Miniprotein binders against q53ft3. Designs and how they scored, part 160

Target 1, 195 residues: q53ft3
Amino acid sequence: MFGCLVAGRLVQTAAQQVAEDKFVFDLPDYESINHVVVFMLGTIPFPEGMGGSVYFSYPDSNGMPVWQLLGFVTNGKPSAIFKISGLKSGEGSQHPFGAMNIVRTPSVAQIGISVELLDSMAQQTPVGNAAVSSVDSFTQFTQKMLDNFYNFASSFAVSQAQMTPSPSEMFIPANVVLKWYENFQRRLAQNPLFW
Short names: E, the ipSAE of ESMFold2; O, the ipSAE of OpenDDE; V2, 0.75 times the mean of E and O plus 0.25 times the DockQ between their complexes.

## First folded at step 17 (miniprotein)

Design N12 (at its last look DockQ between E and O 0.68; V2 from the best seeds 0.00; counts 0 for: pae E 1.9 > 1.5)
Fold by ESMFold2, look of step 17:
Structure N12 (fold): chain B 195 residues (1-195), chain A 107 residues (1-107)
Amino acid sequence: as target 1 above (195 residues)
Amino acid sequence: SPESYKKAIEYAERAKRYAEFARKYAELLAREAIKNNDPESYEEALRLFREAAELYKEAAELFEKAAELYEKGDKEEAEKLMEEAEKYKEEARELFYEALRLYEKLK
């Protein structure tokens, strides 16, 4: 149903389903992770009126799991980037003495997804600064698409002096494409959802 | 005990949520079957989700009845109902997971 991606690691697509409505991904060496991407695979959608609350779990100084709400995924927002780097030192921080000793059994952090009613999710408050704006992700994707289109179109540019007669073909001046690209870039920076 | 009563109530509420969850998937599949004009492909998964929903509902009712018996001090009968409810819940879970597996294959 869900995937989990950390930069520089293999994508995980086989969540452990620990209950009918709960899914878990393990995050080994979680202290080195700053961001995690949680997304829907597209095979099984949420039923109407439902979505997923996404949690981060790490062991506290006593080895007990601490769960913190990161944010949400839904059929309408099927992927999200979550910042977890600042969450590992929240309430239940480890004493400095533990930093001097090697723990006997390392504990693994987890990403948990709980399928819930949208109305219930609307009453939940994620920990601050965990969710990265989807506008930033959309902007990054759109900028890459714009760059790709511009580079492709530009690779076919010829000067007017070098153009051979071809009355059956239509041409667009390269200047028009450049102006469109520059205008789109500016509008995207102003409002990534203007289209 | 107070802990046994609270456990029975918690299990009843959980089973109710699973019943509704299974029912909502059945509704989703019914709509997809109509949209695709292909009710035969969805028939088994639909049946399993609906059956799972009914078994979760039965488990929830038994958990609630067990909670009433714990409150009245009838521990032995309450524990019998808890065991019976757990059997219905586990059967429902098996059907629910199979229904999900069949649904995934339709995609």
Scores: ipSAE 0.661, ipTM 0.860, lowest interface PAE 1.3, mean pLDDT 78
Fold by OpenDDE base, look of step 17:
Parts: C-alpha cells; sequence; structure tokens
Structure N12 (fold): chain B 195 residues (1-195), chain A 107 residues (1-107)
C-alpha cells in the first residue's frame, strides 16, 4: 500500500503492517536523513473518507521512542515530502504507535502511517516545518533522489561479457535508465509538480 | 482493576475501528466491482472484508462487556470475555489481511 523513499537509499515498498490500520518503515542511520518521501503505491487506495497520518519516531535521550506527526497522505495527495532533520529534538507522543508491540532498535528511526478518518486527521496538527512546501526544496530533493537512483542502478551495470547467466533474472539496458533519467529531469525542470 | 478496564475499553475501540475499516473496504470493492463490471474477481475479497467486519464487531461487543465486568469487579468472567473477544479479533485479522492480499492482486 505504501512506499518510503530516502535520498541516497533504496525505495522501501514493503512496510511492516503492525496492525490493520498501521504500517511502519524502518530508517537506519536516521541522523543522516534530511527528507523522507512517503507515497502510496497505487495498489490499494484508502477507503472513502480515510487517509494516512504520517508519523516519525526517533529515540529520545533515554532511548525511548518519540513519535511526531509529520503530515498526511490521501488518495488526492498520494505522496508527501517531509523534512525530518530538524525534528530530532522536541516533544512527541507515544500515540498512535507507542502502545503497540513494535520491534524497535534504538538506533533505527521509524516512519509510521496510521490509516484514519479524514475528519479525525483534520483535527491533528503536524509538527511545524515538517512538510516541505517549497517547490525549490521539492525539486532539490527530487533531484537528489534521482541522482541516487541513477548512481545506484549504474553501480550494478555490467557489460554483457561480464554478465553471469541467470535465467530467472531480467535485465534492462543501462541506456534505458539513462534515457528515463534525462526525460524525468527535463519534465521536472519544466514542471516540478508534474506528478 | 482500573488498568484492566482501560485495556478492555481500548481494545473495544480498536476493534470498532477495524470493523469500520473492513466495512469501508468492502464498500470500496463493491463499487469497483460494479465499475469494472467484474463482480466475480472481487467476490472473495468482498466476502472476507464483510466477514472480518462482523467478527471485529463481535469482538468489540465482547470487549465492552468485559470492561463492564471489570468495573463491577467480576474479574474472572471479564477475563473469559477478553479471551473470547481476542479469538474473534484474531480471526477477523486473518480474514482482513487475506482480503487485502486478494485486493492487491486485482490491481
Amino acid sequence: as target 1 above (195 residues)
Amino acid sequence: SPESYKKAIEYAERAKRYAEFARKYAELLAREAIKNNDPESYEEALRLFREAAELYKEAAELFEKAAELYEKGDKEEAEKLMEEAEKYKEEARELFYEALRLYEKLK
């Protein structure tokens, strides 16, 4: 249902579903993370009148998780970018994930998505400055993500002569990735909000 | 105990939320089935969401009754209801997750 993306890291598409209405992504080395993108995969929409409240959890000085509301995703807004670098200090709550038996590693932050009624979400107040509202910031983030993806993909590039036969694996030409990247950059430059 | 009462109420509220969530998915799938003119592909997932919703509702009712018993001091009977409610909840959860899996395969 959900994906999570950190610049410079692999896309996470397999959230841990810790409850019927709750999903969690683990973010190791969270101190190096500036922004996180949370998005719907498009496979399962929210039911009518529902959306997702997005939370960030980090360990406090005592190693206890502190949850903060970052913002929301909905069928109408299926993706959002959040700045988390400045959220490592502040007040948080244990709700809605704190009471859940979630396996937690103190060195790992988490993104939690709670599926809730839209009316209930409207009553919640995200932490200040978590939502990236600047088009410039969005563009920069997207560019970094694209660069990271390209770098990641290219790191696995091998010549045909270097390929090990693997009948179960599908391969794409590196040029296809490059062309996609160039086209995406062009579209991004024309309209940062084209998606 | 006050803690047991609080727990039972929390579980009841959660079960109610899950019942509504399952119901809403059933409604969504029903609409999609009509829109796509493909009721057969959605039938099993729909059935499972509906059944999950009913089981969550039953669980919620039992948790509420347990809460009332805890408040009255009938701990032993309350604990029995909590256990029964938990069984319904777990069964509902299995159906709910299966329904989600089936729904995802339709996309």
Scores: ipSAE 0.691, ipTM 0.882, lowest interface PAE 0.6, mean pLDDT 85
ESMFold2 (binder alone), look of step 17: mean pLDDT 87; pTM 0.870
ESMFold2, look of step 18: ipSAE 0.543; ipTM 0.809
ESMFold2 (binder alone), look of step 18: mean pLDDT 87; pTM 0.868
OpenDDE base, look of step 18: ipSAE 0.664; ipTM 0.872

Design N13 (at its last look DockQ between E and O 0.51; V2 from the best seeds 0.00; counts 0 for: pae E 1.6 > 1.5)
Fold by OpenDDE base, look of step 17:
Structure N13 (fold): chain B 195 residues (1-195), chain A 107 residues (1-107)
Amino acid sequence: as target 1 above (195 residues)
Amino acid sequence: SPESYKKAIEYAERAKRYAEFARKYAELIQREAIKNNDPESYEEALRLFREAAELYKEAAELFEKAAELYEKGDKEEAEKLMEEAEKYKEEARELFYEALRLYEKLK
């Protein structure tokens, strides 16, 4: 249902579903993370009148998780970019993840998505510095993210001769990734908000 | 105990939310099935969401009854209802997750 992307890291498409309405991504080495993208995969939409509240959790000075509301994703806005670098010293608020036995590693931050009624979400106030407001910043981030993804994917490129037979695995030709990248860049240049 | 009462109420509220969530998915996929003129592909997921919704409702009612019993000081009977409610919730959860899985495969 959800994906999470950190620049320079692999895209996470397998959220841990900790409850019917709760999804969690683990973010190791969170101190090096400036921005995170949360997006819908497009496989499962929100039901009518529902959306996702996106939270960030990091350990406080005592190693206890501090949760902060970053913002929202909806069917109408299926992706969002959040700046988390400035949040690492903030105070936590009430969060929907506190009552859940989420296996937490103290050194790992988490992105939590809570599926909620849109009306309830409207009453919530995200932390003010989390939303990336500028189109330029968004474009720059997206470009960096794309570059990092491309570089990462390309690092695993092997020739047919180098492939180890693995009938259970699917392989994507590198040229497909390149074409996707080029098309994405073109679309991004035309409209930074094309998605 | 006040803590047990609070817990039972919290579980009831959660179960109600899950019931509504399951219902909303059932409505979503029903509309999608109609739109795509493919009711058969969505039938099992629809059934499971509806069943999950009913089981969550039953769980919620039992949690509420447990809360009332805790408030009255009938701890033993309250705990029995909590256990029963938890069974309904877990069954509902299994159906809910399977419904999601089936729905995702249709995309």
Scores: ipSAE 0.693, ipTM 0.881, lowest interface PAE 0.6, mean pLDDT 85
Fold by ESMFold2, look of step 17:
Structure N13 (fold): chain B 195 residues (1-195), chain A 107 residues (1-107)
Amino acid sequence: as target 1 above (195 residues)
Amino acid sequence: SPESYKKAIEYAERAKRYAEFARKYAELIQREAIKNNDPESYEEALRLFREAAELYKEAAELFEKAAELYEKGDKEEAEKLMEEAEKYKEEARELFYEALRLYEKLK
């Protein structure tokens, strides 16, 4: 459902689903991480009226998890960049992950995503410095990813004469998104800066 | 015990939340099937989400009944209902995850 990206590392797309509505990614060596990108894979959307609250967790000096709300992802805003460098010594906030039988590893941080009603999410306040409104390399990555996707998908377009009696439309085979994702992921794994 | 009562209520509320979550996915899938004019491809995932929702609802009802029994001091019967509710919840979870897997394949 979700992906998690840290610069210089392989993208994670296999979240641990710890409940029907809760997902977790591990972040080893979290002290070296300044930013994290959380995004929807595009395979399974949120149901109507729902979205995802995104949390960051790190172990305190006693190895106990400290959770903080970073922000949100929704069908309408399917990706977000969060700064976590200033949060590794902050105080915890209220969070929904304490009772979910989440695997706890004292040496790693976690990104948690809780699927919730949009109305409930509107009443939550993220920690003040987590959201990033402008990041030059992340902006360039996003632009290049979108351009790459568009060019790739366009190369598979099928003419209206071959598909339906709607000549004003072009169509793309359903598996194009998956193929694009696999190619992009492989290229990014080979060279995180290929973009 | 007070802790047993609180846990039964918490489990009931959680099961209700999961029932609604499964129903929302069923609605999403039904809408998508209509939009794509392809109800046959979505039929099994839709059925599984609906069945999961019903099983979560039944689990919630049993958890509520167990809470009532704990409150009355009928601990042995309450624990039996808790076990039965857990079975319904686990079955619902399996159907929910299978429905998600089938839905993902359609993409």
Scores: ipSAE 0.601, ipTM 0.841, lowest interface PAE 1.6, mean pLDDT 79
ESMFold2 (binder alone), look of step 17: mean pLDDT 87; pTM 0.876

Design N14 (at its last look DockQ between E and O 0.65; V2 from the best seeds 0.00; counts 0 for: pae E 2.3 > 1.5)
Fold by OpenDDE base, look of step 17:
Structure N14 (fold): chain B 195 residues (1-195), chain A 107 residues (1-107)
Amino acid sequence: as target 1 above (195 residues)
Amino acid sequence: SPESYKKAIEYAERAKRYAEFARKYAELIAREAIKNNDPESYEEALRLFREAAELYKEAAELFEKAAELYEKGDKEEAEKLMEEAEKYKEEARELFYEALELYEKLK
């Protein structure tokens, strides 16, 4: 249902569903993370009148999880970018994830998505400056994400002569990835909000 | 105990939320089935969401009754209802997850 993307890291499409209405992504080495993208995969929409409240959790000085509301995703806004780098000193709550027996590693932050009624979401106040609202910031972030993805993918590039036979594996030519990247860059330049 | 009462109320509220969530998914896929003119592909998921919703509702009612009993000091009977409610909740959860999986496969 949800994906999570951190620049320089693999996209996460397998959220841990910790409850019927709650999903969690683990973010190791969270200290190096500036921004996170949360998005709907498009497979399962929210039911009518519902959306997702997106939370960030990090350990406080005592190692206890601090949850902060970052913002929202909805069927009408299926993706959002959040700045989390400045949130580490903020105050948070334990709700809605704090009461759940979620296996936590102290060094791992988490993104939590709680599926809630839109009316209830409207009453919630995200932490300040978490939502990246500027087109410029969004474009810069997207560019960094793309660059990182390209670099990551390219790091696995091998010539056909270097390939070891693996019948269970499918391979994508590097030029296909490059072409995709170039096309994406062009679209991004034309309309940063094309997606 | 006050803690037990609070817990029972919390579980009741959660079960109610899940019941509504299951119901809303049932409504969503029912509409989608009509839109796509493919009721057969959605039938099982629809059934499971509806059944899950009913079971969550039953669980919620039992948790509420348990809360009332805790408040009255009837701990033993309250605990029995909590256990029964938990069974309904777990069954509902299984159906709910199965329904989600089936629905996802349709996409």
Scores: ipSAE 0.660, ipTM 0.868, lowest interface PAE 0.7, mean pLDDT 84
Fold by ESMFold2, look of step 17:
Structure N14 (fold): chain B 195 residues (1-195), chain A 107 residues (1-107)
Amino acid sequence: as target 1 above (195 residues)
Amino acid sequence: SPESYKKAIEYAERAKRYAEFARKYAELIAREAIKNNDPESYEEALRLFREAAELYKEAAELFEKAAELYEKGDKEEAEKLMEEAEKYKEEARELFYEALELYEKLK
C-alpha cells in the first residue's frame, strides 16, 4: 500500500503490516537519517473518508520506543517528506501502535502508518517542523536541479571563436540557457506550484 | 477483574472498527466494479471483504458478551467467549488479507 524512501538507500515498498490498519517500515542506522519520504504506491487507495497518520519511532536510552506524529498522507496528498533530524531526543506523543506486538532493537527506528478517519486525523497535531510540504521539497529539489543543469551546461559553453565546424551537430547559445534558467527561477518564486 | 473487562471492551471496539473498515473497502470495490463494467473480476475480493466484515461483527458481539461476564465475575465463561471471539477475529483477518491481495492484483 505504501512506500518509504531515504536518500542513499533502496526504496522500501513492502511494509510490515502489523494490523489490518497499521503498517511499519524499519529504519536501520536511523541516526544518520535527516528526511524520510512516505508515499502511496497507488495500488490500494484509502477507503472514502480515511487517510494515514504517519509516525516516527526511535528507541530511547532505555530501549523503549518513543513515537512522534510526523504528519499525514491521503488520497489527495499521496506523498509527503518529513524531517526527522531534530526528533531523536523529543517528547513522545499519543499513538495508535501501543497495543501491537512490535519487536524493536536499539539501533532501529521505525516509520508507522495508521489508517484512520479523516475527521480523527484533523484533531491530531504533528510535532513542530516535522512536516516538510511537498511544495517546499519540490521547490528545493527543483532549485538544486536547475543549479546543477546550469553548471553542467555552462561547462560545455564555447565562444563563437572556439567553435569547430560540425554540420551534424546543433549548438545552443549560452545566453538561451541563462535566459531559460532566470525565467524558470522567477516563475518558481512567484508560484512554486506552477508545475 | 477490571483489567479483563477493559481488555474485552478494547477488543470489541477494535473488531467493530475492522468490520466497518472491511465494509468501506467492499463499498469501494463495488463502485469500481460498476464503473469498470467488470463485476466478474471484482467478485471474489468483494465477497471476501463482506465476509470479513460479518465475521468481525460476530467477534465484536462475543467480545462484548465476554465483557459482561467479566463484570459479573463469571471468569471461566468469559474466557471461553474470548477464545471463541478470537477465532472469529482470526478468520476475519485471514479473509481481509486475502481480499486485499486479490484487490491489489486487479490494480
Scores: ipSAE 0.497, ipTM 0.809, lowest interface PAE 2.3, mean pLDDT 79
ESMFold2 (binder alone), look of step 17: mean pLDDT 87; pTM 0.865

Design N15 (at its last look DockQ between E and O 0.57; V2 from the best seeds 0.00; counts 0 for: pae E 1.7 > 1.5)
Fold by OpenDDE base, look of step 17:
Structure N15 (fold): chain B 195 residues (1-195), chain A 107 residues (1-107)
Amino acid sequence: as target 1 above (195 residues)
Amino acid sequence: SPESYKKAIEYAERAKRYAEFARKYAELIAREAIKNNDPESYEEALRLFREAAELYKEAAELFEKAAELYEKGDKEEAEKLMEEAEKYKEEARELFYEALKLYEKLK
């Protein structure tokens, strides 16, 4: 249902479903993370009148998880970018994930998505400055993510002569990735909100 | 105990939320089935969501009854209801997850 993307890291499309209405992504090395993108995969929409409240959890000075509401995703807004780098000193609550027996590693932050009624979500107040609202910031973030993805993918590039036979593996030509990247850049330049 | 009462109420509320969630998915896929003129592909998922919703509802009712018993001091009977409610909840959960999986395969 959900994906999570951190610049320079592999996209996560397999959230841990810790409850019927709750999903969690683990974010190792969270200290290096500035922004996170949370998005719907498009496979399973929210039911009518429902959306997702997006939370960030990090360990406090005592190693206890602190949950903060970052913002929301909905069928009408299926993706959002959140700045988490400045939240590490903030106050949070244990709800809605704190009461759940979620296996936590102290060094791993988490993104939690709670599926809730839209009416209930409207009563919640995200932490300040978590949502990246500016088109410029969004564009910059997207660009960095794209660059990082390209760099990451390129790091695995090998010539055909260097390839070891692996019948179980599918290979994508590097030029396909580059072409995709260029096309994406062009679209992004034309409309930063094209996606 | 007050803690047991609180727990039972919390579980009841959660079960109610899950019942409603399952119901809403059932409604969603029912509409989608009609829209796509493909009721057969959605039938099993629809059935499972509906069944899950009913089981969650039963669980919720039992948790509420357990809460009432805890409040009255009937701990032993309350615990039995909690256990029964938990069984319904777990069964509902299995159906719910299966329904989600089936629905996802249709996309």
Scores: ipSAE 0.686, ipTM 0.877, lowest interface PAE 0.7, mean pLDDT 85
Fold by ESMFold2, look of step 17:
Structure N15 (fold): chain B 195 residues (1-195), chain A 107 residues (1-107)
Amino acid sequence: as target 1 above (195 residues)
Amino acid sequence: SPESYKKAIEYAERAKRYAEFARKYAELIAREAIKNNDPESYEEALRLFREAAELYKEAAELFEKAAELYEKGDKEEAEKLMEEAEKYKEEARELFYEALKLYEKLK
């Protein structure tokens, strides 16, 4: 349903679904992370009237998780960039990931996504400065464009068993799109301004 | 005990949320099937979401009844209802996850 991206790392598209309405991504070596991008893959939308509350969790000095609300993703805003650099020593907030059986190591932070009613989300207050509130940045635009293209092209993927002959159409194998995506990610991670 | 009562209430409310969630996906899929004029492709996922929603609803009702029994001191009967409710919840969960998997493949 969701993807999670950190600059310089491979995108994660296989969230751990810890409940019907809860998804988790692990962030190893979280101390080196300044921003995370959370986005919808485009395969499964939220039902009408629902959206996703996005949380960040890190272990405190006792190894206990501290959860903080970062912000939201919705069908109308399917991706967001969150700044987490200032949150690694903040205080926790109310959160829906309480005593759920989430397995993690003490040195790994997590991104949690809770699917909730939009009306309920409107009553929640994210921790200050977590959401990027300024103008669109080059990095944000480039990552959105890259993910959008990959997700769009992937939505047309079919297996060989599902192919229907279409002699008037050209087809692009899915692995070509993946190779392009991987190459672009490597170039962008090494030089964000290569374009 | 107060602890058993609170646990049963918590489980009931969680099951109600999952029932509503499953119903909302069923509504989404039904609309999508009509819009695309392709009810056959969506039929199984729709059926599974609807069935999951009903099983979650039944689990929630049993958890609520168990909470009432804990409050009255009928611990043995309350525990039996808790166990039965858990079986409905687990079956609903399996159907819900299978429905999501089928729906994802359609996209």
Scores: ipSAE 0.588, ipTM 0.843, lowest interface PAE 1.7, mean pLDDT 79
ESMFold2 (binder alone), look of step 17: mean pLDDT 87; pTM 0.865

Design N16 (at its last look DockQ between E and O 0.80; V2 from the best seeds 0.00; counts 0 for: pae E 1.8 > 1.5)
Fold by ESMFold2, look of step 17:
Structure N16 (fold): chain B 195 residues (1-195), chain A 107 residues (1-107)
Amino acid sequence: as target 1 above (195 residues)
Amino acid sequence: SPESYKKAIEYAEKAKRYAEFARKYAELIAREAIKNNDPESYEEALRLFREAAELYKEAAELFEKAAELYEKGDKEEAEKLMEEAEKYKEEARELFYEALRLYEKLK
């Protein structure tokens, strides 16, 4: 139902569904992560009147998980970027994951998504509005996401000799992806807000 | 046991929420089937979500009855109802996940 993207890493599209209404992504080496993108894959929408509360979990100094509400995704806002760098030493909050059988490993943070009624979500307060707030942070995060996209797309590259004819399938040359990447990168360097 | 009573009530409330959640997916699928004019393709997923909702509701009722028995001090009978409620809950969960898998394939 959901995807999770960290710049410089492979996109995660196979959340662990730990309950009917709860999904989890593992984030190893979480201390190197500044931003996370959470998005809906577009396969299964939320039912009408529902949406997703997005939480971040990290171990505290005692190794205990600390959960913080980052924000929300909905059918009308199906993706969001969350800054987590300032949260790695912050306070925990009320969260719906404490009663679930969640698989957790030491020294690994998690993104949790809880499907809830929109009215219930409206009563929740995210920690400090973990939205991206600086141009430099947007530029760096965007560049890291572009690197991730390029590496992901390049992993499917094939040579002309390996190509199988498929009239119902469209292909793009790998160099088109590289040219797009280079052009986008130049535009970001000139104007980080051009989008 | 006050702890056992509290647990039974918590399980009943969770089962009620899952029943409503399954029902909301059934509503979503029914509307999508009409929009696409293709009720046959969605029929099995819709049936499974509705059946899951019914089983979650049954589990919730049994958890509530178990809570009453704990309060009366009838621990042995309460634990039997808790076990029965858990079976309905797990069956509902299986149907719910299967319904989601079928729905995803329609996309």
Scores: ipSAE 0.560, ipTM 0.828, lowest interface PAE 1.8, mean pLDDT 79
Fold by OpenDDE base, look of step 17:
Structure N16 (fold): chain B 195 residues (1-195), chain A 107 residues (1-107)
Amino acid sequence: as target 1 above (195 residues)
Amino acid sequence: SPESYKKAIEYAEKAKRYAEFARKYAELIAREAIKNNDPESYEEALRLFREAAELYKEAAELFEKAAELYEKGDKEEAEKLMEEAEKYKEEARELFYEALRLYEKLK
């Protein structure tokens, strides 16, 4: 139902469903994370009148989880970018995930999505500056994400001579990835919201 | 105890929420089935969501009754209802998850 993306990391498409209406992604090494993208996969929409409240959890100075509302995703807004780097010193609550028996590792932050009524969501106030609302910030984030992806993909690049036979694997030429990247950059420059 | 009462109420509220959630999914997929003119593909998921909704409703009612009994000081009977409610909730959960899985396969 949901995906989570951190720049330079593999996309997560398998949220842990901890309850009927609650999903969790683990974010290891959260201290290095500036932004997170939460998005709907498009396989299962929200029911009518419902959406997702997106929370971030990090351990406080006592190692206890602090949950903060980042923002929302809905069928009409199926993705959102959140800045989490500045939230580590903020105040939060234990609800709605704090009472749940979620296996927590102190070094791992979490993104939680709570499926809620839209009317209830409208009464909630996200933490300030968590939502990336500016086109510039979005563009910068996207650029960093693309760069990081390209760097990641390129790190696995091998010449034909260096390849070991693996009949079960499909290979994509690096120039195809580069061409895609260049085309994406061009489109992004023309319209940061083209997607 | 006050804690037991609070717990029972919390569980009742959750069960009600899950019942409504299951119902809303049932409505969603029923509409989708009509739109796609494919009722057969959605039939099992629809059935499971509806059944889950009913079981969650039963669980909620039992949790509420348990809460009332805790408030009256009848702990033994309250605990029995809590256990029964939990069984309904767990069964509902299994159906709910299966319904989601089936629905996702249709996409």
Scores: ipSAE 0.693, ipTM 0.882, lowest interface PAE 0.6, mean pLDDT 85
ESMFold2 (binder alone), look of step 17: mean pLDDT 86; pTM 0.862

